# VHH binders against q9vpf9: the designs that were tried, part 23

Target 1, 373 residues: q9vpf9
Amino acid sequence: MSMSIDSNKLLLRKGDMKLDNYPTCAVEALTRLETLIASRNKQNMVMQIISEFIFLERTPKDGDVRKSQALPISQMNLFQEFQLIIALIEYFSRPGRDATRNAIFLSLFGSHLTPQRSKLLSRLISTAVSGSVAPLLSSAGTWMQQVGCKTPLSLEVAQNIVSDFISYSRKTPEQLKQLPMVGPHFAANFMVAVADLYLNEQRSPTLNPPPDALLDTITEWMMENPTLCQASQQPLVLPAGAIAMPFTTPLAGLLRWVVLAPLVSNRSAYSNLHLSLLRALQQLVSSGESTALPSQDLMQIVKSLQSYCARLAESKTDPQADAAYQKCMERFAQAVQIALSSNCITNQIQLLCLLESLPPHKLMKIVIEAHKK
Key: E = the ipSAE of ESMFold2; O = the ipSAE of OpenDDE; V2 = 0.75 times the mean of E and O plus 0.25 times the DockQ between their complexes.

## First folded at step 6 (VHH; framework vhh_nb_b201)

Design p6 (at its last look DockQ between E and O 0.56; V2 from the best seeds 0.00; counts 0 for: pae E 9.5 > 2)
Fold by ESMFold2, look of step 6:
Structure p6 (fold): chain B 373 residues (1-373), chain A 122 residues (1-122)
Amino acid sequence: as target 1 above (373 residues)
Amino acid sequence: QVQLQESGGGLVQAGGSLRLSCAASGFTFSSYAMGWYRQAPGKEREFVATITSGGSTYYADSVKGRFTISRDNAKNTVYLQMNSLKPEDTAVYYCAASPDLEYLLWGRYDYWGQGTQVTVSS
């Protein structure tokens, strides 16, 4: 029945989107979404098409705000998940406008997600890393900036990459090592996320260092890609009229790694990373770059050092005699000196006051006195 | 049906603190981006802060490090903690809301509260 009657044309619009044509109906839905996204007044229809034809979800009845905590229920089996991942890889690899691809990616994954959508997103991005799929990784980078690099969704993606390419691999795959060249925006945002996962007492009661292979990979990225952490090198491409969320530099979180590392590790890779971070900070001055380090991230470093010094007090150990504390403070003082000289810190007076609360360190005292008026 | 009600404004001396609250109803709060804007007498309404449904925050340069936006999805409430207040922070503060996707794509807020007055004196 290839010939259609005019009275059936609305049903024929859905003929290619029938659920028994999976994943073909998802691909057709993606094509229709390109047009609908351009029409700002079609957002409800966009969400319904995504839920029904792409993720194969039941659309629960709309309820009161108290019942609005319920999420759609996915009915995808494992084979359909694999088919969707392949279809999305192929879709994002097609020639097209970056703004359109980014809008589609944000439409699929930009809101609070069911656990099933979150898992699919993580598998999709890991597959794109393995395949070096630059257009998809560019969209994932934009997505991560827009939803926030430290949100649960972004941290889950980052953790799954660590699992897939670091924890379960005998050696780090070449595709992960090349990520800054293939998807620099995603690589930068991934660094923000993994920096938050390790050596961070806000995420774990103990200072858990990153896996050695991850540390080595991040260190090499920073050594080989000196401008990767600059906001000007990671532009967003969004639909006309969209508001860009600000870029978050990985520098602050990676500084926490190198400053706190002497408390838990003696690996020399942290010294190489520290040098790369100091060079990156100095380049902000010479380039006129306006990238800002959030002072709140630097204050978290102080809190961890305060906690460590409290434990030293329990053992009656003088911080001036503790080699680990002295090394932490030496690295911190060097980084703070450069960051203050480059005007990278927005609330520097507040940070300086907090630094004074730490047990004294000769270089840090000099840095504080030079910048406190 | 959508309602945003601000509270917590008032008079405070320079250097002081205030906490604004915005109670929301009539929409799926956990899926919405929430924001704060302010309008001083004789000036245009200006952006202050945003928090997305996923918790990502953004601040105007004039308030970074002094103001903190937060949300409590169980209470359908967004907060603005305002510290180190200056006379230039004097304004009517408005709560705003939009679906997260609409905010991410278009940077617009669909719904607005009635505002609460904040006055900072020397």
Scores: ipSAE 0.011, ipTM 0.476, lowest interface PAE 9.5, mean pLDDT 83
Fold by OpenDDE, look of step 6:
Structure p6 (fold): chain B 373 residues (1-373), chain A 122 residues (1-122)
Amino acid sequence: as target 1 above (373 residues)
Amino acid sequence: QVQLQESGGGLVQAGGSLRLSCAASGFTFSSYAMGWYRQAPGKEREFVATITSGGSTYYADSVKGRFTISRDNAKNTVYLQMNSLKPEDTAVYYCAASPDLEYLLWGRYDYWGQGTQVTVSS
């Protein structure tokens, strides 16, 4: 009985894997990871296997890879990268445990990536979108939640998708249009990321609107499925004992879009998106989830409006006479009304106080008074 | 050896602010997730805030909007800005660290500081 435990230990040794045939060795590595990934104490080994056999990185033989300061340099060429992408798509398309798949995905790409891994991740996800690879997109969605949808890595992924499907395409590809159906969790998290990229003064001093095609795509998604924003709230399938990171909904970011849009654009798509958002907010009431709109995100909108009003003041323009401001406030007030009524906003008092600091708007005033109890 | 040293705790009045610092050594700080936990007398240690190596921040509901976690990789230090403090925030605050990937997978910290006392008077 003791011999069988030792033989199983031998099978798990890094030493039995040969680098002789790429990407076969990568696929084998992935398979081996399935048995290792469930064990917290084997994380170093997992990382070593990934580095050496999947990404062809040189790792120090005798060290804890987790403690290494230097990012390893991959020896992968472009062809090998392509091979890896295909291999990964195939691997993730195989029947298996979602928890294992997600853990492997997280282990492959983590939150601290080399530029090469980051690029590869972006390409992998774009390829998955193009091919409507649902299992991989599911893992990608889980990954985005765990690492954070607004992190540089997530934003890079989002930007690459925008680049690949929006910027270089005359027409939005059908595969992108179908993304909410194929990978709703990923689509939702993608929306969080893209929402953060545009009309965001924290990222750019200027309010940069999204590309028209992107706006139209997001609007269409939201119109067709108002519950898409709730897809981000789906429980993560993680290994036993793992703790899921909190989810982020795209609602706040998209609300920022529609509220601030009048300052930069008069496209009707924003109105449609606004309507869809209101519907989404109304539906959240029924689900009992109270944390759909962080007050901090809404406060950011207020700050943007404050800045705009300050500029108006410099130009001696009355905000009451400014059509753009009025429209912003109208959209904002409607959303806030619904959100407050549904108790979906955290720290409501602070938000209300901040809203009071804005030039008066009739509807907003009504909303504030109704809830400033 | 991994070391986490908290500082900045003290006595503050309700509504006041404190900034906690945790100096880290003995590991590659930039590749670690950092977190703050607190333990009130007679209570279990509870999550306060986390910042990943990638910069993602997470907060307990009880501190959301009031507390801000940040990090300075150049100084190997994580901070917790605490505003609008309440008597309920009285606790020993602990700094925690974990390799980023381990945290992403397991949501647990491997290393802990000694803690710093925060007392909020009514």
Scores: ipSAE 0.771, ipTM 0.904, lowest interface PAE 0.7, mean pLDDT 91
ESMFold2 (binder alone), look of step 6: mean pLDDT 85; pTM 0.859

Design p7 (at its last look DockQ between E and O 0.05; V2 from the best seeds 0.00; counts 0 for: pae O 10.7 > 2, placed apart)
Fold by ESMFold2, look of step 6:
Structure p7 (fold): chain B 373 residues (1-373), chain A 122 residues (1-122)
Amino acid sequence: as target 1 above (373 residues)
Amino acid sequence: QVQLQESGGGLVQAGGSLRLSCAASGFTFSSYAMGWYRQAPGKEREFVATITSGGSTYYADSVKGRFTISRDNAKNTVYLQMNSLKPEDTAVYYCAASPDWEYLLYGRYDYWGQGTQVTVSS
């Protein structure tokens, strides 16, 4: 009957073990993962180590949930979350092979995470931006390419950076302004993601412009960093045998901003960004088809213009007399002309057919006729 | 105990359609990439389509535009909608799964179903 003493001792040791061992157990787990993630048939063990020792999660049992795919249950308090972020910053800052850091980052963060892990990822990356932690930002850039820059998780990261450095800041911090120099691959992928968040009818029923400070920051990045849009074309550093996912440039998404902006804004920054995009397109060298401006992304712009023209028709307004539409078409025609000359557009025949469906514009008509056969 | 069970195979005429299903159990489906492979008699198993847990899809050139992969995370099921079928599509179709990180890192699958036969006659 004196079992209460043993129970109290066990509870104290488990509690003390957690406090004494965290974040040390997470650091130890990271080092063990460096050898395990390449092994076959160790996936379950890898996921258990990550869940139990790094994210302090409990796996739901059949009795805990029913008829739903249950996610791991987080046991972390806010202090432990902060401890983990610091430990990860320190881990990724250590000397080591880029391929190893990238593999660890990808094993910790996939294309779908629990809400807790997604929150931690966003805070980790924002902390790395604030601290100019180049090795971590390099791994985050690789991660964005591998999971896809426009996936919900990448968009959450991008939204959190906008919140942390643009929305809740009166002045853009120098660390964000220097991001293209510290982590150019991540900066390029971040631009792909934020370009998808704004002026995009696939994501919102209205054409919501980016915040002014974000627009200004991206425009400055493009002007000051001439190779930035090509940063994602550099080979990824991944473990032997790995398969790099296709890169995405920010050109198509940013072009959508500058083409559609006259429908919602007259800010001069869009003119400066447009000029920077035209220069980037002119500087490309190609001997074949390019993925820089996928025709599907450009068709999205056409669909938004078609929708706007439909609303003009409902208001009995001639699109050829509408100043905003004419400015949209001028910018679009200039970009399409240069992109075709630089071989930056894939599947151009389908795009040209769709462009003919829009109300006429003088320059666009010339561009279509020059490339139509 | 990971288990993948394909269903929906059968005999169809050229130009017809068929939908394959793969029911999954023994893992957190929403964290796994899912794929379809096929093996024709006397040939090596070949890639058909993949879908990440985030919804990104990839297709072999031979099926692009005709096949659509999709997933229902609530039902732990991945689907392959096969349209405009050709006799060359005749094969055993296999469902495959791996954690997203393994697929994203190595482009491979370690868990496989037993397969379902698809036969396309002319």
Scores: ipSAE 0.230, ipTM 0.650, lowest interface PAE 4.8, mean pLDDT 83
Fold by OpenDDE, look of step 6:
Structure p7 (fold): chain B 373 residues (1-373), chain A 122 residues (1-122)
Amino acid sequence: as target 1 above (373 residues)
Amino acid sequence: QVQLQESGGGLVQAGGSLRLSCAASGFTFSSYAMGWYRQAPGKEREFVATITSGGSTYYADSVKGRFTISRDNAKNTVYLQMNSLKPEDTAVYYCAASPDWEYLLYGRYDYWGQGTQVTVSS
């Protein structure tokens, strides 16, 4: 008996949830979701409750369905948004089941995310970082993995954090520095996202380096805890029957940073980051995790280097004489050597073939020869 | 090889109807949730409808009451019946597959089709 969405709404309305008492109705809604979220058959109801009582989205009544293609416009004002953020922080700080919390978070900010919800999410996470709210950050980390760390939504969150804590701050706040300790999974996934934002030719035709303060922060994180990158590999706590999305480690993106950095920057932080990455790669050997460095990500680095070499050729410059290229290749070769030795690269043969297409580098050549056999 | 092939798109007048089909191969169709998304020019891809492996359906508010998603497991095909079409429904419609409904909720799919153009004229 497919209880019509209408009948379920009526059942919920009968439950005395009044929209006029915000944010109390939102908190009540969240509580009700705890029981509903475990049932796959009630997904629509969950979404309706979220829309109506949490985000105050008006579903256009049955009438002019034609005009209602408009994304449900939240009628939330700025004050209500603030109230919701506080309410959510409080809610997620309550004792409860991690699976339920994560499921609720994912339901709040899932595939039907409106621009307004997206902004709210970014603000919520920023607030959680500022307040070192560990449970919420844990859910956010799970969220990032499930939706994808390199998706527009994840990138927006990452950009917002960069904006709030890096761009508008003279000094990196202590709360951001402590993020790996407070929310290691989120920190790792955040690093995946931010790594994707910079020194990435797929996003920009120009290699744009990260802000100095961001670089320093990431470098410090990695130096202090080389295993931070493994935090992305933590098993997700999801409801029964749910499938966890594959994890993404920040290793490939950060490796891209350090390998390509000589082309745009001479900051010593990149050297330190490189060292920390090498250490991280060495530690992966012990974890048996074979998927830490997708070959595709490494191939992107090669493509960037190919592009650079093409530019050198246009300028009649020998890549062998180019100090920047040599430094890039040195860093790359060292990382690849360790990664190959640890068997943590997928499709190794394809990568090796592509590496052979680059102007020769002594160390890289040695690495390639050692592993083609 | 996994394939999702959309068909049934085309030009239709406002108020008209179209039925989209998505033929799936290369995976256990009956175990997957299927969905439709659409992307209009200059806009982001948006959710249209989903049907779980169990047959539960979910619709975007914008299409609710007008569109119907269904599936035929024997044919490995998911359908989108679109009625009362509006110019605003003009978009490339994409078929998507996910092993679990949660992925649908999270906006992540294992497989995507190439899309089929739907144009609704005023």
Scores: ipSAE 0.000, ipTM 0.230, lowest interface PAE 10.7, mean pLDDT 86
ESMFold2 (binder alone), look of step 6: mean pLDDT 86; pTM 0.870

## First folded at step 7 (VHH; framework vhh_nb_b201)

Design r1 (at its last look DockQ between E and O 0.36; V2 from the best seeds 0.00; counts 0 for: pae E 8.3 > 2)
Fold by ESMFold2, look of step 7:
Structure r1 (fold): chain B 373 residues (1-373), chain A 122 residues (1-122)
Amino acid sequence: as target 1 above (373 residues)
Amino acid sequence: QVQLQESGGGLVQAGGSLRLSCAASGFTFSSYAMGWYRQAPGKEREFVATITSGGSTYYADSVKGRFTISRDNAKNTVYLQMNSLKPEDTAVYYCAASPDLEYLLWGEFDYWGQGTQVTVSS
């Protein structure tokens, strides 16, 4: 058999890869990983090559005060980090199979990452956004789905993009505005992650709105790219035997933004975003049960509205007289009606019961009565 | 040496619930994907559920909506909450483990527990 552990050890030998030839040894390692990933049961050797020759890590020594509980210790200086980012951009820009690029990306960044690898990943992705590097962004989109869009790794990437392109930028760069065109799957998964960071009482004690420039960018994406929310529904391209994780759409998180926004903001962009979300809900295919609007996410919106109504009661304000509450309920009712008609909600009976617990709203009452059966 | 020890099996009536536990040792639990498989007598081992170190989950179609996999990294333990049990769920349930990357890329588990019997009476 040609599938032996000895061929993998040959790749680790000093003669084939030399640490003093950085970043050349990392490029050589990437090429050899393509062969090893095609072989069964090589993962420990793949991880050793990645650690030693790509990320320049060493095994922690006993008694090392800087030791992080057996985590590898990076020996990479700042210049080598820059060299690696450039080498990875060039590697992923090469012609090749999507399954191979995705396997390499997941091998580099799919496991539990050291803080240094996580920082480098965030810089790599931001660089790929700036350079409009479509093949890398496609692999990053697959990566986000496989590790989960709302996990700490994905949220760190999303936060870094907001910092680099929104918070520390005079104007929203053209490359970020074009992201749905160059990397639609990544853009959709980024929206899932970033929607989780704002107007979400599960993540913050208060309803913190997104930065204005981020809201404007997301709104423009949705208006100009009417099929963007469907980008996550495309099948993943993975190597044979790999397990594809379920996709997530940004619809539920963005709906939470537009429904809760009247409680904290009067920005007109939320009205445009809401219209775009209603259009996206109308366009969803009915084949197979959709996970676009999980009932748990909708119940979180109800709980935030209940909390707001409790505060109104403390100030002796009738919710039916509160303009913000009425606008929240109008937007929510419109979305729920369309989602029920499109079969986009799971566990509909429990949601309808919870919606009845909110102070009455004319349109929502009609929606509940039409679907309560 | 890697060790996986299942517990929580037993006899339950149809419609009932059980919670399986798997205690793990001998590896860095927080970097491993964990899974549950089952095997009825005379049948091949069947996939039930997996959870990655990051919390992403996947279920066999036959158990979706009834079973929930979860993990507690502080206790090095993975759980399978089984609700609305049916006689067809009767099997020996096995805990499985592999590094996240191996599971994500190849769908394979390297390490297996001894199994715990679950019997659902009609």
Scores: ipSAE 0.013, ipTM 0.427, lowest interface PAE 8.3, mean pLDDT 83
Fold by OpenDDE, look of step 7:
Structure r1 (fold): chain B 373 residues (1-373), chain A 122 residues (1-122)
Amino acid sequence: as target 1 above (373 residues)
Amino acid sequence: QVQLQESGGGLVQAGGSLRLSCAASGFTFSSYAMGWYRQAPGKEREFVATITSGGSTYYADSVKGRFTISRDNAKNTVYLQMNSLKPEDTAVYYCAASPDLEYLLWGEFDYWGQGTQVTVSS
């Protein structure tokens, strides 16, 4: 007697859910989403359920969240937010399909968030880091890849982590130090984001170095696990039919750090980080992955150096005599040599041409000549 | 009704630049991912670039470094700046739109414009 589980009865009509007893209704909603999330045709319903029962947002009168220009306003108080964070941590810690969890996480937060949801997301992830909640961090890593690691939202998450674990802490918490082990994918994507926050002239006209504790943490991560940067390349576990967005490795951003660091800092940690990056680049040769260092990111480094040299010229200083520039170029040339040899740079010719535009450096010249043949 | 209207196409010499625009209406633009596709004669429609509602951008390898996708939510418009154009870039360019979440999950677009012709001469 094959119990024909009347699949029809589980068509949970929105009407069967009661807003009674937060966060119980949110947990119930999450459970219901597990069945709905796999269906493309039910995405509107998914969004409505999330908005109404999880985030307690007012539904626009016209029922179409897609047509409402007004950002939904959540009626959640601080205590409810806290309850939701705990509920979500518990939910994501439950046994289940990774694909489903990741889809739910994406559905909850997406790429465009209300300020309230964004804050909640940041708090959620910080809490997950503090608690070493591996499944949630895995989903967060997936989320960061899908929405983009350098988007404002990802940067906000990263900044919040830096604030919580670096800025307000006398010592880097052990939980942050363990992040690469607990959530390697998230850690890698986090590195992409934080790398973008500092020593980046696209973000700030001044080259702002990372906090010392952050630099030390990242350096330690890279020294302990040279393959950590490859964690961003792991295949995403998504529902059937879903498309993974391109991954971003932290290599280019961290390379920018170490190459430009001599202009603003003499900390030895940058040398260690540089060594670790070179090792990481060497290991990529074995993996055959050609997209580890986007040419655009390297070009950005060149532009920064060009700008610096222009300033030197204004001060009538010879770049050949400038120790900082020479150190920048040395580090850059070493990395470029390895990267070119590993065929992990896109648009190689364009990069080489741009490198030639810089004041001459002995090692860089050798590298350029070796690869222009 | 969702409408996407492309503009800015035309004839350009190799190495030249064009800027395509797509004006969107009939939906909450800020919550949609926008994209550009192109179709050359006798070829299949191919992905060019996309921008999510959150501002994340993705490019086809063939246009990476040359093309830039951007959006202005206040104007409900998505743009494609095309630099260093090549004859191989000759195609009808189509604007596309999808709810952001749907795009993030499936990478597909639901709505399409009529297209604008871009011709790059050698």
Scores: ipSAE 0.538, ipTM 0.816, lowest interface PAE 1.0, mean pLDDT 89
ESMFold2 (binder alone), look of step 7: mean pLDDT 88; pTM 0.890

